# Designs tried in a protein design chat: miniprotein binders against MMACHC-like protein (cblc-1). Part 2

Target 1, 261 residues: MMACHC-like protein (cblc-1), of Caenorhabditis elegans (q7z144)
Amino acid sequence: EMSHAESIKRVVDQKLSSHEGFESHMFKIGSYNEAVGESSPFALPYDDSTMALLILSTPDMFDVAFRKWVVQKTMDFGSFDEVCEMVSSPIQSFLEDRLEIMSEKLRKVEENFEILHDYSMTPQRRPKILMQTCGHVAGAAFYYQPCHFQEDGVTWPPAGRMGPNLKFIGLSLHPIYGGHFAFRSVLIFPNVKIPEFCEKEPRPILTASEDVRTALEKFNYNWKDSGFRDFGNPTRRYSTTQMEFFGRPVAERWEVLRPWV

## First folded at step 1 (miniprotein)

Design t2b (from t0, 13 letters changed)
Fold by ESMFold2-Fast, scan of step 3:
Structure t2b (fold): chain B 261 residues (1-261), chain A 82 residues (1-82)
Amino acid sequence: as target 1 above (261 residues)
Amino acid sequence: SPEEKIKRLADLLEYLARMLEWLAEEGDPETIEKLARLIDFLARALKLLAEKGNPEKVRKIAEELKRIADELEELAEQIEES
């Protein structure tokens, strides 16, 4: 029943609000499985009409929700230095806390659901879900795959930073935020069927092949400078603090946040 | 110390195993296979070094693992932020 699916989405949207830097996008497992291929190891073992909800973060997640979390944790631990020592992955810890709060409310509406993160793995050590494909299928962002921009007789991508044996990876661009967003998780509701639901088509952000190749090159070679994020005429951007945070080695990221406390 | 270097090698091997998971879809299949074989080789070498306590061999392997781990960390961060 679509009314039940919509009730689920409303609870998620209340706890993961757009004002605090989150979006959710509904899709059918069958639509995702069709896109990855039914025989693919990345196909998910659920009925085609099973409800799923993609969660992504926008710039306000960092500057609003995460900032509040860092301030609160500093109070809880008694000092910023103690938080730094005890919490090695602040963004992941913050997201786990927020998803648990959301889950507590969600269980009152729908008891049975699964959360897959971009780091969720199978026993064969493969990702359980392909987030960029999921984003494209749900209509949340347009996924640009390098293989779709190859030209016979032209050497591309050039030899580069990833080395000759590593694949040039794809890039998703959001219609509002360009590259200033990230996929975070997928919620799957095995007992909720939405056969009548039709996903919106992702809006192509870049149409010229040259622009796509330039964006892919900036993403693969220079992602730490955040230049790739500005493709697609984004309305909102990561703050200077957020870009500095993600541009630094993991061990140096906490120091970027010290001015917040 | 040899004990500290051995622990660091074990930590790097665990990190490399995790990174192979991210490369399954994005990486070249031949590269994934080579990295998996390298992890197996280094795990066996770590076991041998723990028994014999050769500090020079431990240092050499640790330097190579650190370089590979840094490259894989960059790739993993790039994927997570896309």
Scores: ipSAE 0.000, ipTM 0.275, lowest interface PAE 12.2, mean pLDDT 78
ESMFold2 (binder alone), alone request of step 1: mean pLDDT 67; pTM 0.521

Design t2c (from t0 with D40Y A43L K44R K47W A62L E63R K66F A69M E73L)
Fold by ESMFold2-Fast, scan of step 3:
Structure t2c (fold): chain B 261 residues (1-261), chain A 82 residues (1-82)
Amino acid sequence: as target 1 above (261 residues)
Amino acid sequence: SPEEKIKKLADRLEQLAEELENLAEEGDPETIEKLAEEIYRLLRELWELARKGNPEKVRKILRELFRIMDELLELAEQIEES
């Protein structure tokens, strides 16, 4: 019943709060499977009415929750330099810690659940879930796919613009945050059925095809300057610190955080 | 211990190999599959050397793996940004 699903979502929302830069979006596995195609290798092997929660991070995740985590780890390890040496993937380590805290509380309400990350893989070495499709299905963000913006008689994207080894990929935009957000995880609850639940349709952020193509080009060709994130006139943005962090080569990222300690 | 350090590194490299396969779906599959294969090859060699105790060759393999990791993180960030 929906009351149990709502209790699950409340626990998740308490531990992955909006104040600390998280959103959860409920959806049915069947809605996702319909979107990817029932015969697709990306379809998930759960009943159509199975409950799922998509987890996104928003700007406050970095500046509030992650900042607190970095300060605490610096105290725990004794120095910022020690944390830098011991922790190579700070965002992932932070998220693993937070998800474990959430999981401990969640198990008291619903013991059986699975967590899929955007990096989770099948034994055949393919992604377990297509996060951008999931975001669209859950109504969390609008997923712009390049193939939907091809026009008869128009050559796009321009030939040779991408490096020889890269594909032109899609982009999701959030109604509040534009591109200033990230998909993080999907929680699946195999024993919880929500057949009466109806997802909201995602709202188009950009409606002019030329604007969509420009955003996709900015994302694919110039993603490091973070200009693509401002499409859709977001009301909230990544801080200058977060944009600098993700805009720098991996080896230089920890130095962006030194002023926090 | 050296064995504990190698086990931790192997676990992290396994996760990186998983991210490589993820990128193969989103980016250029030929290049990414080759990098994934090289990581798995070096990982298996690292495990064998840990069992035999050859620290000089272990260090050489670790440098090669770190070079590949840096390239993969660069590619992964293009995909991860929604």
Scores: ipSAE 0.000, ipTM 0.173, lowest interface PAE 16.5, mean pLDDT 77
ESMFold2 (binder alone), alone request of step 1: mean pLDDT 68; pTM 0.533

Design t2d (from t0 with E38L R41Y E45M E48W K60L E64L R67F E71A)
Fold by ESMFold2-Fast, scan of step 3:
Structure t2d (fold): chain B 261 residues (1-261), chain A 82 residues (1-82)
Amino acid sequence: as target 1 above (261 residues)
Amino acid sequence: SPEEKIKKLADRLEQLAEELENLAEEGDPETIEKLAELIDYLAKMLKWLARKGNPEKVRLIAELLKFIADALEELAEQIEES
């Protein structure tokens, strides 16, 4: 029933709130499976009408919720250096804490659900779910795929720019945040069926093929400068601190956060 | 010894798998590039070792390397740092 699905979404939205930098977007598993292909290794083994919620983060997740979490953990451990030594992967640790709080409340409304993270892998070492496809299907963001921007007689992307084991990857742009957002998780509710639900169409953010190619090239070749994130004229942007954080090698990221404490 | 060399390669492959998990958690394209370069280096090392080592174990490590490379390429499609 849609009323039950809406109750589930309300609980999620209370704990993963927009003022703390989260969005949730409902979709049907069947819509995702149709987009990836039913015989695809990425198709999910749930009925077509099964409810799912895509969770993404916006700039306020880092600057508001995550910052508060870092400050609190520093107080709990007694010093920033202790937190750095005891807590690995600060973003993941923060998200795990927040998702557990959400899960405790969610179980009171619907006890059976699965969480797939952007890092979730199958035994064959493949991602369990294609997040950019989820974003497109749920209408949360527009997914620009390189194969849709090839032209006869034109060599693109430029030869020699990628290593032999690297793939030229697509880019999703949000209507408000451009590239200043990230997909985080998908919640699946195997016992909740929403056959009458219709996802909204994703809004195309860029119209000129040349702009799309430029955005894809900046994302694949020059991502460290964060220039790709500004495509689509976003009204909200990652802070300098967040861009510096994600621009550094993983081992150097904790030091970016030291001024917060 | 051949077993020590194979064990060292297995340890590096396990470390690489752990870095792949960290990459997925953080969504970092620079780390993807670094991991792909490490996978390429390891593949070249395995070609060298195949001439001198245990063929059965080299094949097993090569198979795991291919799965990790495939997973890395698919993860590149999923990078959520936009």
Scores: ipSAE 0.000, ipTM 0.147, lowest interface PAE 19.0, mean pLDDT 77
ESMFold2 (binder alone), alone request of step 1: mean pLDDT 65; pTM 0.477

Design t2e (from t0 with R12L Q15Y E19M N22W A62L K66F A69L E73L)
Fold by ESMFold2-Fast, scan of step 3:
Structure t2e (fold): chain B 261 residues (1-261), chain A 82 residues (1-82)
Amino acid sequence: as target 1 above (261 residues)
Amino acid sequence: SPEEKIKKLADLLEYLAEMLEWLAEEGDPETIEKLAEEIDRLAKELKELARKGNPEKVRKILEELFRILDELLELAEQIEES
């Protein structure tokens, strides 16, 4: 079945291309379920050998594919202000359009598949999945979990924005992009079994505990300034436009894109 | 239709409450609890407003809903952008 799985991945990679800022990573559902725990509400109800593809975006997704989409939508709606009025979640809307195009071609090779997104901005709710765990399992990025860096007798994280009752969110770093990437979706193929497939081990990007704690603090307290993204000396980075876009409150993000039209 | 808009807002509040449950495993528990409490408060206020009619207060509730939505979207995007 590996030939069929490889054919599926080729179609996905053609429609969600690296040139347009996408990356796909194959994994087994059983590997993910092992990592989250059998009794976890995040365990997925598929056989252990079921094929899945993790989709993430790289910097070119924003500056190439998304930019083209914004220009096209502006033409379709007649003005930039009309698009801003009608489209509340531009990245989400862009991704939904792109995944629909991909799905049309994918059905020619494999009819039965499901698409999971970790977040849904629409009334159509998607099943929940832990994307950072998925990224680690698939070998796409290294997931740094705060609980692994808690030291007895030391107060960490420091008191402040998160406070004593707030849980630190973990951080994933990509070997090429550091924090200049995002998890987007997981494709599951219930009828495709890849029992002999072995996921690659994720590469540890940061080795010193002090550096990991600093990265986690910058991600949790200051993620909007994008400083956390540069941990691990990434060779490719988000553009200033993309960093500004994600650094602003949601309601202010469209104005960052006005110079594109 | 004002009644249709109130119904749509109630649906949105229900959706946001469902998202808070989803985020509970990923986000920081205290922030999520605070957002859940604010959503519940606004939902109850909106139901009272539907009964009485008050356009000034509807505007204020909409501003609060957009603020809560922004906070939820920021939490979801923070997790996604890791």
Scores: ipSAE 0.006, ipTM 0.244, lowest interface PAE 11.0, mean pLDDT 76
ESMFold2 (binder alone), alone request of step 1: mean pLDDT 81; pTM 0.748

Design t2f (from t0 with A10L E14Y A17L E21W E64L R67F E71M E74L)
Amino acid sequence: SPEEKIKKLLDRLYQLLEELWNLAEEGDPETIEKLAEEIDRLAKELKELARKGNPEKVRKIAELLKFIADMLELLAEQIEES
ESMFold2 (binder alone), alone request of step 1: mean pLDDT 67; pTM 0.515

## First folded at step 2 (miniprotein)

Design g4
Fold by ESMFold2-Fast, scan of step 3:
Structure g4 (fold): chain B 261 residues (1-261), chain A 84 residues (1-84)
Amino acid sequence: as target 1 above (261 residues)
Amino acid sequence: SKKVTIEIETEDPEKLKRAIEDLVKKAEEYGLEVEFRVEWENGEYKVTVEVKGLSEELAERIAREAEEIARKLGVKVEFEVREE
């Protein structure tokens, strides 16, 4: 029932709000399975009409929600230095806390759901879900696959820093945020069926093949400098603080956040 | 500190599974966080593995472990070590 699915989404959206840097996008498992191939090891073992919600983070997740979390943890632990010592993976710890809060509220509306994280693996050591395909299927972002942007008579990709025999990984771009976003998790509701739901088509952010190839090159060869995130002319970008945070060695990241407390 | 990006390609999903399993086991032995992405593209599996927070020596060690695993399994592998 769509009304139940919409109630579920409302609860998720209340705890993972757009003002705090989250988006949720509904899709059917069958739409994802069709996109990856139903014989693919990445196909999910649910009925085609099963409801799912893709969760992604936008720039405000870091500057609003995560910042509030850091301030609160500093109060809880008594000092910033104590938090730094006790919490080694701040973003991951923040997300786990937020998802637990969301889950507590969600269980009151729908008791049976699974959370697949972007890092979740099968027993066979494969990711449980292909996030870029999921993003495209859900209409959240446009997934540019290298094989779709070859031009006859053009040698591509060029020799690169990753070596001449490596294939490019695809890139997803958000209509508002370009590459300044991250896929975080997928919620699956095995008992909720939405056969009448139709996903929106993702908006193509880049239309010229040469622009797509340039973006893919930046993503595959120069991903650390984050230049690839600016493709699609995003007006909202990761803040200087977030860029500095992820640009520093892990051991130095907490110091970037000290001015917040 | 250093970050190692490891790229593995193979048409054989069982070789891919074994490569990922061996890399995850090695990372766990060192208490390291491993981020990876798997794509199925044009009939081939492609995996990108990122390991962060490494010293110079550990980054070099992880890269060598990846090369050894790939050689034993007969899969393509490349790696890049960068300052994070």
Scores: ipSAE 0.006, ipTM 0.236, lowest interface PAE 12.3, mean pLDDT 79
ESMFold2 (binder alone), alone request of step 2: mean pLDDT 79; pTM 0.726

Design g5
Fold by ESMFold2-Fast, scan of step 3:
Structure g5 (fold): chain B 261 residues (1-261), chain A 88 residues (1-88)
Amino acid sequence: as target 1 above (261 residues)
Amino acid sequence: SKKVTIEIETEDPEKLKRAIEDLVKKAEEYGLEVEFRVEWTYENGEWTFKVTVEVKGLSEELAERIAREAEEIARKLGVKVEFEVREE
């Protein structure tokens, strides 16, 4: 029944709140499997009516929740320099802490669930789950796929712009945040069935094919400058601090955060 | 004296973490200090994890030994490794 699924989502939303920069979006595993293809290696081995929750982060995750975490860890360790020395991957450590707190509360309502992370890989170097497809299926973001924007008689994408081992890939845009968001995790509840649930349709943020092609080219060729994130006229953007933080090699990221303490 | 620069690349962050842990442990066993830099690269929708490890103040014999240890760690974990030995 949907009431149980709604109770699960409520617990997740309390611990991964929108005010602290998280969103959760419900979908059925069958909807995802249909989108990737049942025979695809990306299809997940769960019944079609199985409940899943896509978790994504918005700009406030960094500037509100993560900032609070950094301040707290500085107090716990006694100094900022101590935290820098002891914690090598601050975002990962922060997310692991937050997901564990969420998991402790969640187990009281539904004890059987799986977490797939955006970085989860198979030994063959394949993602365990296609996050962009989850976003589209759940209605969280619109996934623009290059194959949908080909035009007869036009060579696109431009030849020679991609490296020999690189593929021209799709881009997801959020209706509020454009490209200023990240997919983080998918929670799967094998014992919770929601056959009556209907996912919302993702909102197409870009309406002109030429704008979609430009966004895809910026994402594939110039992603490091973050220009692609501003497509769709986002009302909220990553802060200068967040963009500086993620623009630096991991070993240099902590110094970006020193002004917070 | 010699400097060894070791680059390990993988798409699996757990393998990278283990490689770093094993390399640090080996360096400590030899009484050596290491400098390392971890990079997350997001290219065309895919993450690549890379660590660059530099060990300085080595004799030629120690430099070769450290390079061989890195090779063995990479082989055991199934990750790619490249290394360079240079005069400081």
Scores: ipSAE 0.000, ipTM 0.134, lowest interface PAE 17.4, mean pLDDT 79
ESMFold2 (binder alone), alone request of step 2: mean pLDDT 80; pTM 0.742

Design g6
Fold by ESMFold2-Fast, scan of step 3:
Structure g6 (fold): chain B 261 residues (1-261), chain A 80 residues (1-80)
Amino acid sequence: as target 1 above (261 residues)
Amino acid sequence: SKKVYILIETEDPEKLKRAIEDLVKKAEEYGLEVFFRVEGNKVWVIVKGLSEELAERIAREAEEIARKLGVKVRFEVREE
C-alpha cells in the first residue's frame, strides 16, 4: 500500500535528510526491469510492483553530515590523529554508520529490506544493480548513454587520451546539481507492493546532441578535473574541500579535513 | 597503483553473467576490490589497487574467461 510505502520513505528521509545532503527517490522494480530488459543479467528477481528507494548524495553530504561525523569521531576518539589512525576509509565509515542508524529506525516500520551499494557486489557471484538506470527510471537524474548519440557514418567518440580498448561510459546529470552528486544505494522492500505508483519522468538537462557529446567526452577523457559536473548549469556544486579530498591520494585525504577540528 | 578497465560485451545475458561471476571470483582470490559500471549488456569491470605484476595477471585472467565463454572482452591498464 502507498500509505505504508510513504511511511517507509518518511523514515528514510528523516535519517538521510535533504538538509544533510541526501535524496531518496521511489521506483518500482518492474520499471527498472523493463528498462534493463527482462532477460538481462541485471534484472532483479522481485515482483514488478515491489518498492525500491534510490539513495543519492548531494554536496551537503560532505560539507554538513560528513563534517559533523568527523568532528564527533574526533571527540569520541580523543584526538584527530587517533581517528586518522583507526579509520582508514572515512567516507565509507561515515556512510556505513549513517545507514546503520537509518536501518535501526527503518526496521521498526518495515523489517524486511535489502541494501544494494553502487559498484560493489554483496555476496560472491551476485552482480550489482545498474545505478544509472535506477536514476533515470526514478526520475532523479537524466542518464545519457553514448549509444543514443552515435551518428550513422560518423566515427565517434574521437581519438584522444582514452585508448582504443577503453569505451565511453554514460553520464547522469541532476536537474539541480548537474554532476555534483553521487548514487549511493538502492533499498529494496520485497514485501511492499506499490502497483499504483507512477515514477516522475527524468528532466532532460541537456537538449542539444552536441552538448551531450561534449559532456560525455569531458566525463570520459577528463573526469578527474570535475569539469563535466558543471554541465546543466547546476545551482549547487561540490566544495573546494570535497574536490581536494577526492583529488588526493588516499593516505593524504585525512589532512584535508584537519581544519574542521 | 594500477587500475584495469575491462569491457565485457555479449548478446547472451547468461554468458555476461557468468563472465562477471568468474572474474569477480578471480579478483577475490587476489584480495582485490572490484567495481562495475554498466550499460545494458555492456559492463565495465574496474579493478583497483594493483601492482604492475598483478594488473597483468588480472588482464590475463579476464582474457582466459572471455575465451572460455566466447564473449568479447577489451581491457586497458592505467596508472591510478
Scores: ipSAE 0.000, ipTM 0.151, lowest interface PAE 17.6, mean pLDDT 77
ESMFold2 (binder alone), alone request of step 2: mean pLDDT 78; pTM 0.707

Design g8
Fold by ESMFold2-Fast, scan of step 3:
Structure g8 (fold): chain B 261 residues (1-261), chain A 80 residues (1-80)
Amino acid sequence: as target 1 above (261 residues)
Amino acid sequence: SKKVTIEIETEDPLKLKYAIWDLVKKAEEYGLEVEFRVEGNKVTVEVKGLSEELAFRIALEAYEIARKLGVKVEFEVREE
């Protein structure tokens, strides 16, 4: 049973490789459901031992895989300017292409699977899955939740910054990449059971409560400068090209990529 | 980075005005730039340059605003 799960993971890892900026992390749906609460609206309607794979992207996704995609599309369309005219959302188009290629190969090994994207929503307009919780459960990243870092007699978050009814959102930090990564999707295999599988514990990146509060404040108040991504002393970071790309207005982003072609 | 597109629709022009006001206020609290367009009884709001977590937070804020006002809401979160 585990051999089938391992075969599935190998196919996914072949198409979404670490060299090209992807990671996959196996977990059981039951482990996720326990973490969110069985009666939670975020609990998933699959047996506890059902196999899932969390997919995340690392800096090389942009600089290796996406760069190759841009070069190939430029050849296919005949010029860089023509790609710019025809493709309005390059990252989205790239990810859709790559997931379709992966899915075609995956169907040959396991036909029944569902892909939940980080943007997938229920009919009630709630996220179908909580990616931060998946990351923590799968041991891929440590999820810092604001409610776990309150202290008696300490006023936090700082008054006057977000208003009394606004909650801080949590932050996940990767042991290698800090905040220089993104959750992308979860693959669920309803007919693949992995009851013997034990997820690894997520590696704590920040342990002092004050450091965690500082990181959460930077994330919630100053996310535009991307300073929060450097918490945890990451050894790998988003490139200057990626930072410039996402720092520009959408209409100006393609020009950042012109030197690639 | 993520983009959130929010569509709110109601026959009640007062509810539409309150929904726009609440959404703009929330975006300002997060330091976000928003684009919005009003056509008849519908408003479309677009917020770009978001992290995954902030995109979900903005989507949930929009849902809660719509629920409180009793108006129809649809949203889409996309990689940009």
Scores: ipSAE 0.000, ipTM 0.198, lowest interface PAE 16.1, mean pLDDT 79
ESMFold2 (binder alone), alone request of step 2: mean pLDDT 81; pTM 0.768

Design m1
Fold by ESMFold2-Fast, scan of step 3:
Structure m1 (fold): chain B 261 residues (1-261), chain A 82 residues (1-82)
Amino acid sequence: as target 1 above (261 residues)
Amino acid sequence: SPEELKKLAEEVAKKYGLKVEVRVEGNKVTIRIEYDGRTIEIEVEGDKVRITVKGLSEEEARRLAEEIARKLGVSPEEIEIE
């Protein structure tokens, strides 16, 4: 069945290519369920050997793929101002277009699959899937969890910065891109079984506990300045254009992109 | 008050280019903010504030939670994010 799983991944990789800022990472649902706990509300109701593909984006998604999409839409609509008026949510529209193109090709190889987005929620208001755990399990990124970096007799995280209702959360770092990447979706193939597949181990980037604590504090307390993304000495970073785009209200984002056309 | 909370929600929505819907039911106020296919639901019941985020990255959710907490006069540490 591995031949079928490899064919599926090949189709996905053709439409969500590394050159255009995407990565796909195969894993077994059982590996994820073991990591979150079989009795956890985050465990997924699929057989342990069920195939899944984690999709993440790198800086080239915005600077290459999304830029090409904006240029093409401008040509299709006749003007940049017309696109701005007709498309209120450019990143979502771009991702929906790209995923639909991928899905059209994928259905010809494997008809039955589900897509869980990083924003997908259960009726009980919980994420349907824990993306950082998926990243770690699939070997795509290393997930640094606060509970693994506590020392006896030391108060950490610092008191008064996070209350009981606002969690001090973990951080995933990519071996090449540090924090300059985003988890996007997980594809699940209920009828494809890969029991012999073994996921690769995620590469640890930060080895000193103090560096990890510093990164986690920057992420939880100062995430707005994006300094946390530079831990692990990434070879490529989000562009200033991407940072400006996401730093603006939705109604003002299109103007950041005008120089592209 | 419910009206004060509604005005704060509308101000935040305008600043971030979002659509907002406010519902009042007894002592419970529910504010739903729609953004780029993403939803933020804020429930205020007595002194309890709950924020449910759907479709935002963790960074965006935290930023918006802090902004809302500041506007509501509530410590960010007292906000529940689901």
Scores: ipSAE 0.000, ipTM 0.163, lowest interface PAE 18.7, mean pLDDT 76
ESMFold2 (binder alone), alone request of step 2: mean pLDDT 70; pTM 0.625

Design u0
Amino acid sequence: SPEEVRKLAQLIEELADKVRELANEIAKTGDPELAEKIRELSDAIRKLAELVQELAKEGNPEAIREILDALKEIAKLLEELAEKIKES
ESMFold2 (binder alone), alone request of step 2: mean pLDDT 70; pTM 0.570

Design u1 (from u0 with E14Y K18M E21W K72F A75L E79L)
Amino acid sequence: SPEEVRKLAQLIEYLADMVRWLANEIAKTGDPELAEKIRELSDAIRKLAELVQELAKEGNPEAIREILDALFEILKLLLELAEKIKES
ESMFold2 (binder alone), alone request of step 2: mean pLDDT 72; pTM 0.604

Design u2 (from u0 with R39E E40W D43Y K47F E50M E54L K57R)
Fold by ESMFold2-Fast, scan of step 3:
Structure u2 (fold): chain B 261 residues (1-261), chain A 88 residues (1-88)
Amino acid sequence: as target 1 above (261 residues)
Amino acid sequence: SPEEVRKLAQLIEELADKVRELANEIAKTGDPELAEKIEWLSYAIRFLAMLVQLLAREGNPEAIREILDALKEIAKLLEELAEKIKES
């Protein structure tokens, strides 16, 4: 029922809070399955009314929650240099810690749930879930698919920009953050049914086809410079510290964070 | 690193070409089971390309390793499918 579903979402929101750079968005498995096609290999084997929660991160995850985690680990280990030596993948370690804390609290309210990460795969090496479609279905972000933006008489992509083997990948844009966000996981609750729930429509913040094509080109050809993230006039952006951190080789990332301690 | 992500993306595109080539051969044989497997592989490769681009921007070397392992298994499956087509 909806009251139980709201209790579940409340627990998740307390541990993965908007203040610390997380959002959760509820949707029905049936809405996702309809979007991907019931016969699709990406359709999930749950009742159409089954509750799911999409989790994404916003800029404050890095600048607020992750920063607090780094400061705390520095205190726990006694020095920043000790943390650097003992923790090779700080962002992953941070996320694992936060998901475990969330899971422990969540299990007290609803014990039976699955977590599907954006990188989760089936044994046949297919993705378990299509995150862009989840984002669109849940109303969290608008998923721009290249096939929807072809026009008669328009050559796209531009001549010389595509090899014969290159495929355009779609892009999701958030109404507040543009491309300054990341899909993280989907929680599925097989025993929780929300047939009365209606998802909201995603906001189409880019409406001109040429703007969408330009964003898709920046995402596919120039993703390294993060220019694609600024489409849709985002009011909040990844910090220069976050962009510098992820722009560096793994071995050099910890030094970006030294000013935090 | 960005260079390793670029190499991985190029490998994914190369495998997508191989899937397309095998799909053309299956169209000649008319085997619906093989056609279905090729369709699933095409979807998997598109998703892996997207996932590599997304994860590279956030930085997750462990996930990239898992993707590389998945690509190796997909490549093995494509070789098996190619051999099966030769035999029919």
Scores: ipSAE 0.000, ipTM 0.207, lowest interface PAE 15.2, mean pLDDT 78
ESMFold2 (binder alone), alone request of step 2: mean pLDDT 75; pTM 0.640

